# VH-VL binders against UPF0598 protein C8orf82 homolog: the designs that were tried, part 3

Target 1, 218 residues: UPF0598 protein C8orf82 homolog, of Mus musculus (Mouse) (q8ve95)
Amino acid sequence: MWPPSGAVRNLALVLARSQRARTCSGVERVSYTQGQSPEPRTREYFYYVDHQGQLFLDDSKMKNFITCFKDLQFLVTFFSRLRPNHSGRYEASFPFLSLCGRERNFLRCEDRPVVFTHLLASDSESPRLSYCGGGEALAIPFEPARLLPLAANGRLYHPAPERAGGVGLVRSALAFELSACFEYGPSSPTVPSHVHWQGRRIALTMDLAPLLPAAPPP

## First folded at step 3 (VH-VL)

Design a7S (from Fb36a with heavy chain G103S; framework fv_ficlatuzumab)
Fold by ESMFold2-Fast, scan of step 3:
Structure a7S (fold): chain C 218 residues (1-218), chain A 122 residues (1-122), chain B 107 residues (1-107)
Amino acid sequence: as target 1 above (218 residues)
Amino acid sequence: QVQLVQPGAEVKKPGTSVKLSCKASGYTFTSYWMHWVRQAPGQGLEWIGEINPSGGYTNYNQKFQGRATLTVDKSTSTAYMELSSLRSEDTAVYYCARDYGYSEWYYGMDVWGQGTLLTVSS
Amino acid sequence: DIVMTQSPDSLAMSLGERVTLNCKASQSVDTYVSWYQQKPGQSPKLLIYWASTRESGVPDRFSGSGSATDFTLTISSVQAEDVADYHCQQYSDYPLTFGQGTKLEIK
C-alpha cells in the first residue's frame, strides 16, 4: 500500500480546509493559523513528527498511523529541506524548519526529527537506514559501531544528517531487531559494549552521547 | 462497522426549507470531514459542500452558497444539511459521505449514507 | 469550475470482455481523480483514488490510469455484478466535480 502520489500539490486543498490552530496557553503559549501570511507571498505551516517517524499537521487532534502524511514525494521534500529553526519565529516551540520556496514549514518532534524505520539491504552496496517513511530517498549508511543505546530512556540512536542535529532515533520495532545483536560487558548489564554484525564483533564508540541530553526531553 | 444513517424520504413544498440528517457510527466522528452530494433522478452526482466536524469549518460549491448550510452535533455524531428556498429542481437523492482522507487530506469518499430522497412538489 | 466529461454515456459488453471507460477534465487535474461504482438503487462505492490507486476490497480486475486531462477506468474481464453506473470525480480544486456517469450493461 503506497500513499497517494502528488499529495504535495493537494496541499492547496488541505490548507483551504485549515482555518486556525491555537495551542493550549497552559502547555504551549504559541498561537498560529495554518497558512498564515506574515509577509506577501509567504505562507507558514506547522507540523509534528512522533517517535515512529510519522508526520502530522500540528493541529490534527488524532495522531496515529491512519492520520499521518504518507505521500512519498512530500515526505522526501519535507525532510530533505529540514534545518534547525533560526528564523526568529516560533523557535522555542518548533525547533526545526523545512523551507519550500516561500513556505515555512515549522516542525516540532516527540524525540528527534529523524526517526529510522527500516534497514535497507543491497547486494551492490552497504546497508542503509531509511527514515520517516522516505524509503531509498531518505536513507543514510548504516554504521553499527556508532549505534547509541541510551540508558536514560531505553532508546536506540544512530547518526543522522547534520542539518537535523547529527543523531536520529531508531524506532522501537527496528531497535528491538538491532538490539538482538548486542553484547553486554560485566560492568554494564544495561548498556552494551559491542554489537555483532555480519560475523564481526564491533566495539560501540558511544560518540553520539554528547549530541543528546542525559535525559531526552519528552 | 462504519455506518452513515439517513432518513429514507422527505417531501417539501416550494419556497420552504429542509434540514436533512446523517448519523455516523463506528468511527471517531470528529476525525473525518463529511461531504454532502446530491443526485437528481437520472442525473450524475453533484457536490454541495464539506464540513469538518471538529472545528465546524466548511467549504461550499458556489452554486449552493447561501442556500445550503452544513452543521454538526458532536454529542450525537450527526451531520446536517439545511437547504433553503426549495425549488422543483432540488428534487434529488441527498447523500452524506465520509472523507477517505484523515485530517485535512482528501482523496475520495469511502463511506456513504443510503441517501434521503427529497421531493419538492406542490 | 472544472468540468468532467465521461464517454460513452452507455455501453453494452459481453461477459469476460475488457471494458474501458473514459473521463476528460476541462483543465489539468494532475492525478487528483477518483472513480465510483453505483449499482441500481445503491449508494456510490469508491473504486479508485489518485487516478490509479485501488481501494481496499476492490477486485483486481478494476484499474485506473491517466493524468492531466485524460483518465480511464479499465475492467479487465467484465462480470455480471459489474453492471452499474461509473462516475469519475476531480479533487484538484473547489468545487469538487463529478462526470455525468457511464452506464455499463451486459449484452
Scores: ipSAE 0.005, ipTM 0.449, lowest interface PAE 12.2, mean pLDDT 83

Design a8D (from Fb36a with heavy chain E104D; framework fv_ficlatuzumab)
Fold by ESMFold2-Fast, scan of step 3:
Structure a8D (fold): chain C 218 residues (1-218), chain A 122 residues (1-122), chain B 107 residues (1-107)
Amino acid sequence: as target 1 above (218 residues)
Amino acid sequence: QVQLVQPGAEVKKPGTSVKLSCKASGYTFTSYWMHWVRQAPGQGLEWIGEINPSGGYTNYNQKFQGRATLTVDKSTSTAYMELSSLRSEDTAVYYCARDYGYGDWYYGMDVWGQGTLLTVSS
Amino acid sequence: DIVMTQSPDSLAMSLGERVTLNCKASQSVDTYVSWYQQKPGQSPKLLIYWASTRESGVPDRFSGSGSATDFTLTISSVQAEDVADYHCQQYSDYPLTFGQGTKLEIK
């Protein structure tokens, strides 16, 4: 299937190209080789998702719009199969795993593995949030009452599939739009109490707070 | 839809330089590396180099290092290859071609310009 | 530089015959090989990448195989429109290099 597994193993060209790109420097990496085969017929690949929901090969030094995966079918397949990593391999560095047959696709994330990028509105259906570039195929019901603005980092969170940790990050541009609907109480200028959505005044439940550490990972 | 457009022909005298253009349309120009490949009459394909349109980063075939210069103009989605100190053996069709891959990964060249025939003669 | 050598230089086949084109690398290139078709007067067209992956829109009569140093492009039943030069290319290391090409003609 696409992308061809062989494409991930073109390390010589990636290294040569990376030498000419700007790098962030100084970040420690766990030891692996893209496409490594720890046992017959098994291939392992390593990925990274950033705070904007863009998916990268983990060892890509330039992480921007050019280097992210854009193929809809691949993104849908990857994120639909995403589960917690209980494989006994790389669990500390790559907390999620997407399995495709004999292929293990390890994922680490800047914040959450699910990052909501678009609000999908429909006249006949309730609005949905789409994540990680998957369009309508990677969309879940928008639940405004369950939005969690986290004061510690200024980020916005929303429920996500349990298989992917149950809570997702709302990308900054979308969070800015949704945050315009928040109502702040007189005693808490930094923590909203309600959200105004589609003519309704909805109390925030704050039920996602226990799923996030006091300071979520950068 | 996705298209690379090149001029049909150029005629130059030995010792001069030429700057060939390749105008891209139908896709996000800065998302793919661009390659330059030439083909002398009746011969095989020869890779000249590649450029990342976003950052302007280049890799060259050492044979052309110092003579070939790859550049881009993002405002017009146009790639350029300048070749200096022209010799008769530089007579060839010069192609631009889009990298079929994401980021630093190379999968092949999926979209090609129609080629510019450069003739170098007195 | 990695040298790619194709064989034969040219061949003529009858319609419907199975054809095998060969490509040999001077050192191991793993599976980092692409194949291109170039019809007379046209630009090259990507057929196969990663030694055996067929590009979208390419007829299923075309297939690629091989690894390390020895690669083949097979056309299971040659059609008149298959008259072209076929080029293999390695992308295991810089500079990217192509074979000299194999010319396919119909008898």
Scores: ipSAE 0.000, ipTM 0.441, lowest interface PAE 14.5, mean pLDDT 83

Design a8F (from Fb36a with heavy chain E104F; framework fv_ficlatuzumab)
Fold by ESMFold2-Fast, scan of step 3:
Structure a8F (fold): chain C 218 residues (1-218), chain A 122 residues (1-122), chain B 107 residues (1-107)
Amino acid sequence: as target 1 above (218 residues)
Amino acid sequence: QVQLVQPGAEVKKPGTSVKLSCKASGYTFTSYWMHWVRQAPGQGLEWIGEINPSGGYTNYNQKFQGRATLTVDKSTSTAYMELSSLRSEDTAVYYCARDYGYGFWYYGMDVWGQGTLLTVSS
Amino acid sequence: DIVMTQSPDSLAMSLGERVTLNCKASQSVDTYVSWYQQKPGQSPKLLIYWASTRESGVPDRFSGSGSATDFTLTISSVQAEDVADYHCQQYSDYPLTFGQGTKLEIK
């Protein structure tokens, strides 16, 4: 008479999968040549973004402050054009793609492709979070209620543009600063329930949890 | 220090082929794309094609597709452009020029050879 | 193919004058435009890439601007050594194409 309850569970899993951001690969080996041209009118390049939001050529042997890309206009253009990789090429190893003219720029990441580096706040404007070194041009509204401290890895997450996965990592220095605003309940000293921001006590929604692989079960 | 060295001149008859060289020095040859660009007397610049020395990947201007062949010899850091079925209209200075690549942000042919004057005449 | 059209074909300027050279693309090339200087008997030299980024070692009197289809190269105070042909180039799509060039002379 009634449909089996197993059918609703299957639909929920399908919906959760369609809403989840693709995870960037960290250290998976694939074969490519920087600047390869497998078809006419196309150059392919391969990039990596670390947990501090620094962008590198993927095959760079050393990845530090000296070797990361720092050009503001390049970073703005690269990350503003970032989309999920549905090209049919390198999708498992490089889950994001930035199309720049004749170039396909494949991206993998240590954690998330969007890494928030700065809080942009003033007395006259609503606060925003800037990511990946892009300054004001790569900034989105700061939503303290939607901050997600993830117990499994000790990292902090915040909403990010849907085109770039919908959830971004807050880099360690900024996460440390923002974590000073968290309130912990007596029953859970390691998972905060609220954040104190600009004189308000704000309940955490935890709505980003399903988008992250290390999230608790539903 | 960074240099692209090309021979000065070459004279060929119509219907023949020519293979022009471009010897690179002072940088890592495989880290830069190599372009070939020609300039007919009193005319503008015309792009022939590009090659990535690392993988041998090429892209050509359709006008030269089938007539131009770009190759490299990594052991000697030398790029080559072979142009077949020569016509009088192929008389031009032929330049090689390097390009770091990565599209919009660091594109630019920043180092050029001095050019080879190819004259096609009977 | 994307056609790049430069204007004027030639111009003669007095020392110290501001010079503006124009380059128009037949379709949008975003900001994927480079400018080259070619002095008589020499190879082209990169001045500007990415429409407005000055190449290292290029004097700050040279500047580039524009997007989509309309681009300009400006020399804020022309000097005798600036006598050359100037070429714009798009690299947004294949084949890469150059404008016909603008010849700059000093009066």
Scores: ipSAE 0.520, ipTM 0.767, lowest interface PAE 2.4, mean pLDDT 86

Design a8H (from Fb36a with heavy chain E104H; framework fv_ficlatuzumab)
Fold by ESMFold2-Fast, scan of step 3:
Structure a8H (fold): chain C 218 residues (1-218), chain A 122 residues (1-122), chain B 107 residues (1-107)
Amino acid sequence: as target 1 above (218 residues)
Amino acid sequence: QVQLVQPGAEVKKPGTSVKLSCKASGYTFTSYWMHWVRQAPGQGLEWIGEINPSGGYTNYNQKFQGRATLTVDKSTSTAYMELSSLRSEDTAVYYCARDYGYGHWYYGMDVWGQGTLLTVSS
Amino acid sequence: DIVMTQSPDSLAMSLGERVTLNCKASQSVDTYVSWYQQKPGQSPKLLIYWASTRESGVPDRFSGSGSATDFTLTISSVQAEDVADYHCQQYSDYPLTFGQGTKLEIK
């Protein structure tokens, strides 16, 4: 996990993040009905993914481990087809869209639409990160050099599929474990320079930073 | 318990209309789509249309567009299918069936009514 | 409309035999296919959805497979209570369409 004291951030990045936040937080509440079909021969559904990678119906009154979607095939299909919402409908409130057959599934997220929950590692294969409850089917190569601890919110990020925004959130428990591997320089005690992974000392690229101002606010 | 209750039979003359009912119980009526499917004697299943009780949204098989009208009464958890300009070819068992609607298990009609046999004869 | 074609139209099996029922779509339906069992005088009952996911309460001798245009329902060891018509259905696009059905009988 990123240190609680936070690291100094680039001013331009901070300003960009603020503009993104205003776009999302300034919108009025949108009106919809789950399963609405205002256009012929299509069903529209509205979803929410939290910072733990749990998927819910957007209008669920309770959002907890009991009410989240757990069906593996549904989760794999939903997140595999996730794209930026350029449909002309609900774009400001639901920035992502998953087209599943006859269904248009609109998604908003607490942080990122991709949330990594598990590190999949074995002696016989390269490590991968699994996201949003999809197990082996929703997993991508783990790239420790590209981990981005973000001082502004204390969260950890990792590359994700481009179709889903290119950067994903690392769930807090996993982020805590991975952040224990960070090395901090003497001139910047809150900004890590390297990660220690499997006996190697790897320099952090910080190349994901420009992608985060485009994400919904944390 | 989840169930869909339909009347057993209806007899109508050609050229008339019929309104078939489907009474739902044991679940939240507005959380699931309701489908209407018919089966002529000795034949396969034919999809007529679907309705979302939440908002009254409908989608129809074009073959029935203009002749079939799907409605719901949320206060009684009852779905209706009205079929107009009846012909002898409309003689069939008419089923209502629940689709989970969204998320978990939504890709199947998991609960079916017992069906109403509609006979169209003079 | 997407046309679903089932084969064979009917078959007779001995108890304990493996049976395979086929369903072909006129165009790709991905994995949006369900299978229903309809016993004589009864309503259809959901067996399989999403091409290969078995509905809760359905015996594990029933399995589904396939994608795109070719789908299969398999009963690994036929029981007497399996006498029924079996229907495949696509829900990839409107209108939803069913195959003509396959009738399973016991010898």
Scores: ipSAE 0.580, ipTM 0.808, lowest interface PAE 1.7, mean pLDDT 86

Design a8K (from Fb36a with heavy chain E104K; framework fv_ficlatuzumab)
Fold by ESMFold2-Fast, scan of step 3:
Structure a8K (fold): chain C 218 residues (1-218), chain A 122 residues (1-122), chain B 107 residues (1-107)
Amino acid sequence: as target 1 above (218 residues)
Amino acid sequence: QVQLVQPGAEVKKPGTSVKLSCKASGYTFTSYWMHWVRQAPGQGLEWIGEINPSGGYTNYNQKFQGRATLTVDKSTSTAYMELSSLRSEDTAVYYCARDYGYGKWYYGMDVWGQGTLLTVSS
Amino acid sequence: DIVMTQSPDSLAMSLGERVTLNCKASQSVDTYVSWYQQKPGQSPKLLIYWASTRESGVPDRFSGSGSATDFTLTISSVQAEDVADYHCQQYSDYPLTFGQGTKLEIK
């Protein structure tokens, strides 16, 4: 029997669920000990990144500005080596892994592992977005046409390094600043069609939409 | 004051075992890894292994695997290294050293014991 | 095992001179290198970690640099209290390994 139109819809839903499973924090909580070494020649540590791009020890009792990691060199090294977790260990609960010398650093996130915190723009350089507190060392080209405002959660997304999932969250304060540049049509007051950037009127591609679920994971 | 206290000396016969102690004070014992490093007279430093006091997890230099055993007693904040089948070549100063470990990237051994001189002679 | 080779084996410097100690890894250790100072009869003392980060309380005349396979410890103006053996160490992979040491003496 030939597949009905419903089969095409079901395939799209399956792909969306697969992408969602790779994003960050799962519902399942797993047992671990910080600094465990159940496999020879490695230390395992467990981390969490929030929607502001702040990095914490996963088991930290308080997660606020005071307790987050602020060391630039550590943040740059950690996020530069971040890859999808295909280690066979903790994949459901910690979808990303940063391999750093002897350390296997597992990461879960509130939304995305890459959270853009600052726009780096000057007359002498093309604009870039910096993420997770890494300054100029963790920055990628700013692509205004590829900004994705997601109506379901009110959040703003932008391309990110493919090794870290390909799409990153724009933190709320920066998203608020960038949202002033959006243009809305009369028939769609809540979904922008264009962004105005540096004297240009740029159509939004919405090409990141298939990579994100309608709502972030609970 | 952060401190690691070790006995000054120990003399053992070849073929026996020794258990060296390292008593920690002035910090949260379970928050740092403890390393054991030896230094033969006039020679460089040689890493034996490491232990996480929180979980008891260990990693060893393959050269010492099967002969060295690292343990901790959390109630007394004391780390131990037991070395079996002693040979004259095991004569060395044995240090314990704390490292920047728990959830942190910087693995420098920032606090060292004064060392125990182990002499293996018949 | 990763072999760490230090050079020179020993050197004698005059007070106030700049001294440079070298450490070479047999394969890349990224920046996972520490430097230790060991005075006669004493335990090693951490000077530098992460190749170039100075430990708290270490005088600013001590500095570290390097990445991959080649590392350097520099003392900008040698003082009498700097007489010691200096050891480099990699912690990129197991087993952790130290160089053979460089002995620094004052003329």
Scores: ipSAE 0.569, ipTM 0.798, lowest interface PAE 2.1, mean pLDDT 86

Design a8L (from Fb36a with heavy chain E104L; framework fv_ficlatuzumab)
Fold by ESMFold2-Fast, scan of step 3:
Structure a8L (fold): chain C 218 residues (1-218), chain A 122 residues (1-122), chain B 107 residues (1-107)
Amino acid sequence: as target 1 above (218 residues)
Amino acid sequence: QVQLVQPGAEVKKPGTSVKLSCKASGYTFTSYWMHWVRQAPGQGLEWIGEINPSGGYTNYNQKFQGRATLTVDKSTSTAYMELSSLRSEDTAVYYCARDYGYGLWYYGMDVWGQGTLLTVSS
Amino acid sequence: DIVMTQSPDSLAMSLGERVTLNCKASQSVDTYVSWYQQKPGQSPKLLIYWASTRESGVPDRFSGSGSATDFTLTISSVQAEDVADYHCQQYSDYPLTFGQGTKLEIK
C-alpha cells in the first residue's frame, strides 16, 4: 500500500504487483517430520517467516499472532545463526538454515527472511532498524539513502545482514510511516527520488534494485 | 498429572537381555522426545539414547549402539529400552526422561521416571 | 565425546550461605547446558536449561550462568532442602554427556 492509496487507482493492480515477489522463489511443498533424524547426530526442524516478520513452525495449521514465536531469546538465537542453506538437503524448499548445535533449523519465507518491524531512534545513538521481533539484539544501522521502494510489488526494502540475503522487507506499518518522508519528482508520482530525514534531503541510491527479487543461493 | 512410570527392579544373569518399560501419561506422547539415562551405584548419569515417538527416529550413544534398542508403542504411550548381552557393569538404575522436541534452546529433561534398578549378577 | 567436569566433588555449606558450583566442558558447548538436582533415592529434577533459564517452579535462589566451556550454578542462600547431588549436562552435540556430579551438604 505504498505510496498512500491516492497514488493507486486500481486495487487489483496493486494486489497483482505485490503478488510477484510475495514468497521466497521456487519453494515447493516437500515431506518431512518435525524432529526427524535421518542422518546420524542431527535433529531437523522446519520453520516459516511471514511478511510481518513473525516466525512459525512450518507445519502450523494456523499462522497468526497467537501461533507465532514471541520469546526474545529464541528469536535472537535463531536469526543470529541464520545462513543460506547449502546443506544438500531441502535447499529448493527451505533456502535458509539456522544451525543450533546438533539441530538444523530449515527456514522458508513469504518475502525475505529479514523483516524490519521497528525503527529504534534515540538522542544518544544512531537510528537502527529492528527485525523479526528481536528488539535491540536484532538491529542494524538505519540507512535512509538505501531505502528501496520496489515498483513491481509496491513494497519497501532496506539493507539486511549479508548472511540472511543482504536485503530485508520493511513491514507494511513501518513502511507507511517511512513513506511520509519520501519526495516525488514531477515525472514520477509513484517512485520517490529523495527521502527527508532528520532535516536533511537525501537522494535515494536505488543500489538494492539489482538484488530484488533476490533468490537465495543454491 | 504428567508422569512416567517405570518398574522398580529387574534381576538378570550375564549374557541375557532385558526390556525395560516407561509408561507415559498426562501429555501428548508424540510431542516429546524420550531419553534413556542410566546411573551406576555411586556414579554419575550416563546417556544411552533418545527416541522421537513421532516417526520412531532414534539417536544412540555409540557406547551402546548395537546393544541398546529403543522402541515405542503409541497405542499404550509406552517407551521401551532393550539392552542385550548384559554384563555386571550394566548394573545401574535406568531412567526414562522426556524432553521438549522443538529447539535446543527449549531443551531440558523436565519429567523423569522413578527409575528401574537393573542388577546383573550370576 | 565432550567431557563435562564438575568442581568441587563435594562441599559443605552453612544455611543462608551463597554457593557456587562449577562445570567445565572439554570443548565449546555454546550455551547448551542444563543443571539437575538429585536428592538421595530420587530421580534428577531439572533446575536450569539453556545455561541460564530457570525451569518453572524452581526457586529464585537458583541461577545459572556461563557460555562456551565454563558454567556455574549459584544458590544465593542455601536451604536445608538443597542437600543433593547436582549434575550439569551438555546437549550441544551427541552423545549427550553429564558431569560426574557435585555433592552439596549442610554443616
Scores: ipSAE 0.614, ipTM 0.820, lowest interface PAE 1.8, mean pLDDT 86

Design a8P (from Fb36a with heavy chain E104P; framework fv_ficlatuzumab)
Fold by ESMFold2-Fast, scan of step 3:
Structure a8P (fold): chain C 218 residues (1-218), chain A 122 residues (1-122), chain B 107 residues (1-107)
Amino acid sequence: as target 1 above (218 residues)
Amino acid sequence: QVQLVQPGAEVKKPGTSVKLSCKASGYTFTSYWMHWVRQAPGQGLEWIGEINPSGGYTNYNQKFQGRATLTVDKSTSTAYMELSSLRSEDTAVYYCARDYGYGPWYYGMDVWGQGTLLTVSS
Amino acid sequence: DIVMTQSPDSLAMSLGERVTLNCKASQSVDTYVSWYQQKPGQSPKLLIYWASTRESGVPDRFSGSGSATDFTLTISSVQAEDVADYHCQQYSDYPLTFGQGTKLEIK
């Protein structure tokens, strides 16, 4: 039986969110015009976030430190409203959507839409990871047990807001710093078993692994 | 440098149509949306609509839907607003104004024309 | 439509005084609010966008604040050239709407 309010809606949401979290890449090139308005009362813009957490206009000819968006208020607004793209438009190419007023902002990413750039920690507060240049306003609790070093690509991942795919990339400089805390067992020298954090020996859960591709293509 | 040039005045009879122009210079015409805003004597500002010169996409204030038509000529970097079925209540200064509409870089309407005074009188 | 209501309708200030102009939206517009200055016989001039970001070339005595429904434009030390009508505008949703304006005069 298929009741209207039954399990079918939950299944569809789970499948859509899992797909967004795992791929996050727009593999096809599609045609668009920045600021297009083919549907009434909305403007559509297209963005790209790289492995450093830097945000660009998707059609920007140069993607470097000079051309990325740096305005804190904008970055906070953009990433705090980021959701899986279920608009019926550009879903395969731009898996995420940020609704900012009358603007529909489509996002594709090099790896994950959330890229952690800073560890925010002090003796007076629980540690948090900040992402995509948003400082304190774009930060979540740091969960060392849930760090995922992915052997297939050599990258480090951490939980991220579910609305933005549930998994975030730890940018390379921060990942290098955090990876110094890993402990490897004698039977598995390439896969860490524990992380040493603030005097504690913490077992890695590896629970994020199913959400990420097993191996990158060459 | 960056300018929006509009004619000073236009006089029309009720029931006719008018086509107002706005000539842009000093910037990439297709990178900015163009808005049309009017101001009746002694009154506040009223938004009519917007057009993206890239692709010709438009959005209108419902109050003007069907009466106002926004167009552009990219070869001359000129925006136009045609207003039909003119009434005495349409007497106002009509401004064009650009907006850098790349999402969060909505700077508001940072450059305005000097306005065209439209007088609708029999 | 989102209605933008400004207060006061008009005020007269002495040179050097701090002046506060208010703008209230009928529903949340987040921070998608701009402020414009319109001097007699001139086109509007953008002062503030994104509720609190000052436009390039605008004197630092002008500042904006607010979010959601309540917004304020402040002039920390009013000068003679500040005589103008001030308009707030929301760009959160269509149609874009302006407040009725606040007239600032020097006494």
Scores: ipSAE 0.617, ipTM 0.822, lowest interface PAE 1.6, mean pLDDT 87

Design a8S (from Fb36a with heavy chain E104S; framework fv_ficlatuzumab)
Fold by ESMFold2-Fast, scan of step 3:
Structure a8S (fold): chain C 218 residues (1-218), chain A 122 residues (1-122), chain B 107 residues (1-107)
Amino acid sequence: as target 1 above (218 residues)
Amino acid sequence: QVQLVQPGAEVKKPGTSVKLSCKASGYTFTSYWMHWVRQAPGQGLEWIGEINPSGGYTNYNQKFQGRATLTVDKSTSTAYMELSSLRSEDTAVYYCARDYGYGSWYYGMDVWGQGTLLTVSS
Amino acid sequence: DIVMTQSPDSLAMSLGERVTLNCKASQSVDTYVSWYQQKPGQSPKLLIYWASTRESGVPDRFSGSGSATDFTLTISSVQAEDVADYHCQQYSDYPLTFGQGTKLEIK
């Protein structure tokens, strides 16, 4: 879990190449050039995903709806190939990596790399949660029993693909809709015990809690 | 309007070097990779290499490594390809082409220069 | 190197006919394939990228399909202005490689 010695050495090398300090996901300084190719046969790009599941170039000065990536094919490819970063490069600053052809796409996140944005529900199909703007192609089964409201930061979490950390953030608007279905016990007004969903009363497992850090996202 | 402007022709003797230019305008030069591609008369396209004007990072086709050198001048938004130890087989049209972003970075070449005809003959 | 092989080398079609151009990669290139049109004396022009995405301004009679090793460029109803060489290109791995080209003529 803790950063290997290679990550510390890589940070020092990155700082040596930059005339401007950058604060990135709790790391005080990281330097890089978008599209750098310091190793043979590879282009390196650096990305950031926010708490709304919007993907940006990491060095974008403004991060809003206008500047986020919206291309469906790109988002599907990027997030489908997302894995933990064990490359020996930028691991401490960018904990996830998406290998797309010739690209190493390094990703840091405000909260989780997977952010659920929509509930996909139909009469003929089991409900699914879609993440990061990928629509039907980036969707996983909705498991209401495994929803985790985290008291420490007031956010809602749900299982995500193991390759992307196993737990994803539910975007605030969707979390607000889903939280209306929570039932609270008499001993805990801030931590629900059950969720009422489509006529069923479902006990919350809270099994995702050990996967989340205690500290709030910066 | 996005444009890549190249000189029309160059004539060189075998054993010499040539430095071909590609002047970019109408876009942020440092935001896109620049490719160099050649086409011998009646033949297909052959990739020589690419350069990122931001930072000067390069990747080469191994066939040209050691003979081709890609550089940029950011102050004039101009890319250069130098090819050394010229042979008659280097006679070709040489193109520069921009790599446009897809989502972030596009791998296909969406804007091309008009090409420079290099003739290597004694 | 990944070898891109196009077929046929040349073909002559009647105006309005459906045209199919093939491109085969020696190993998987996923969907990282572009198609270019090159008219005599001109630079190549991007038609299709990511195997099937049509470039802005390209007529909808042009379409691309395929994945892994087998790719196709289709012109649903060929027009006189479509006389050109067509090149496929992979950008999945270095070095980037092009097919030898297919020459399209009208009879």
Scores: ipSAE 0.596, ipTM 0.812, lowest interface PAE 1.7, mean pLDDT 86

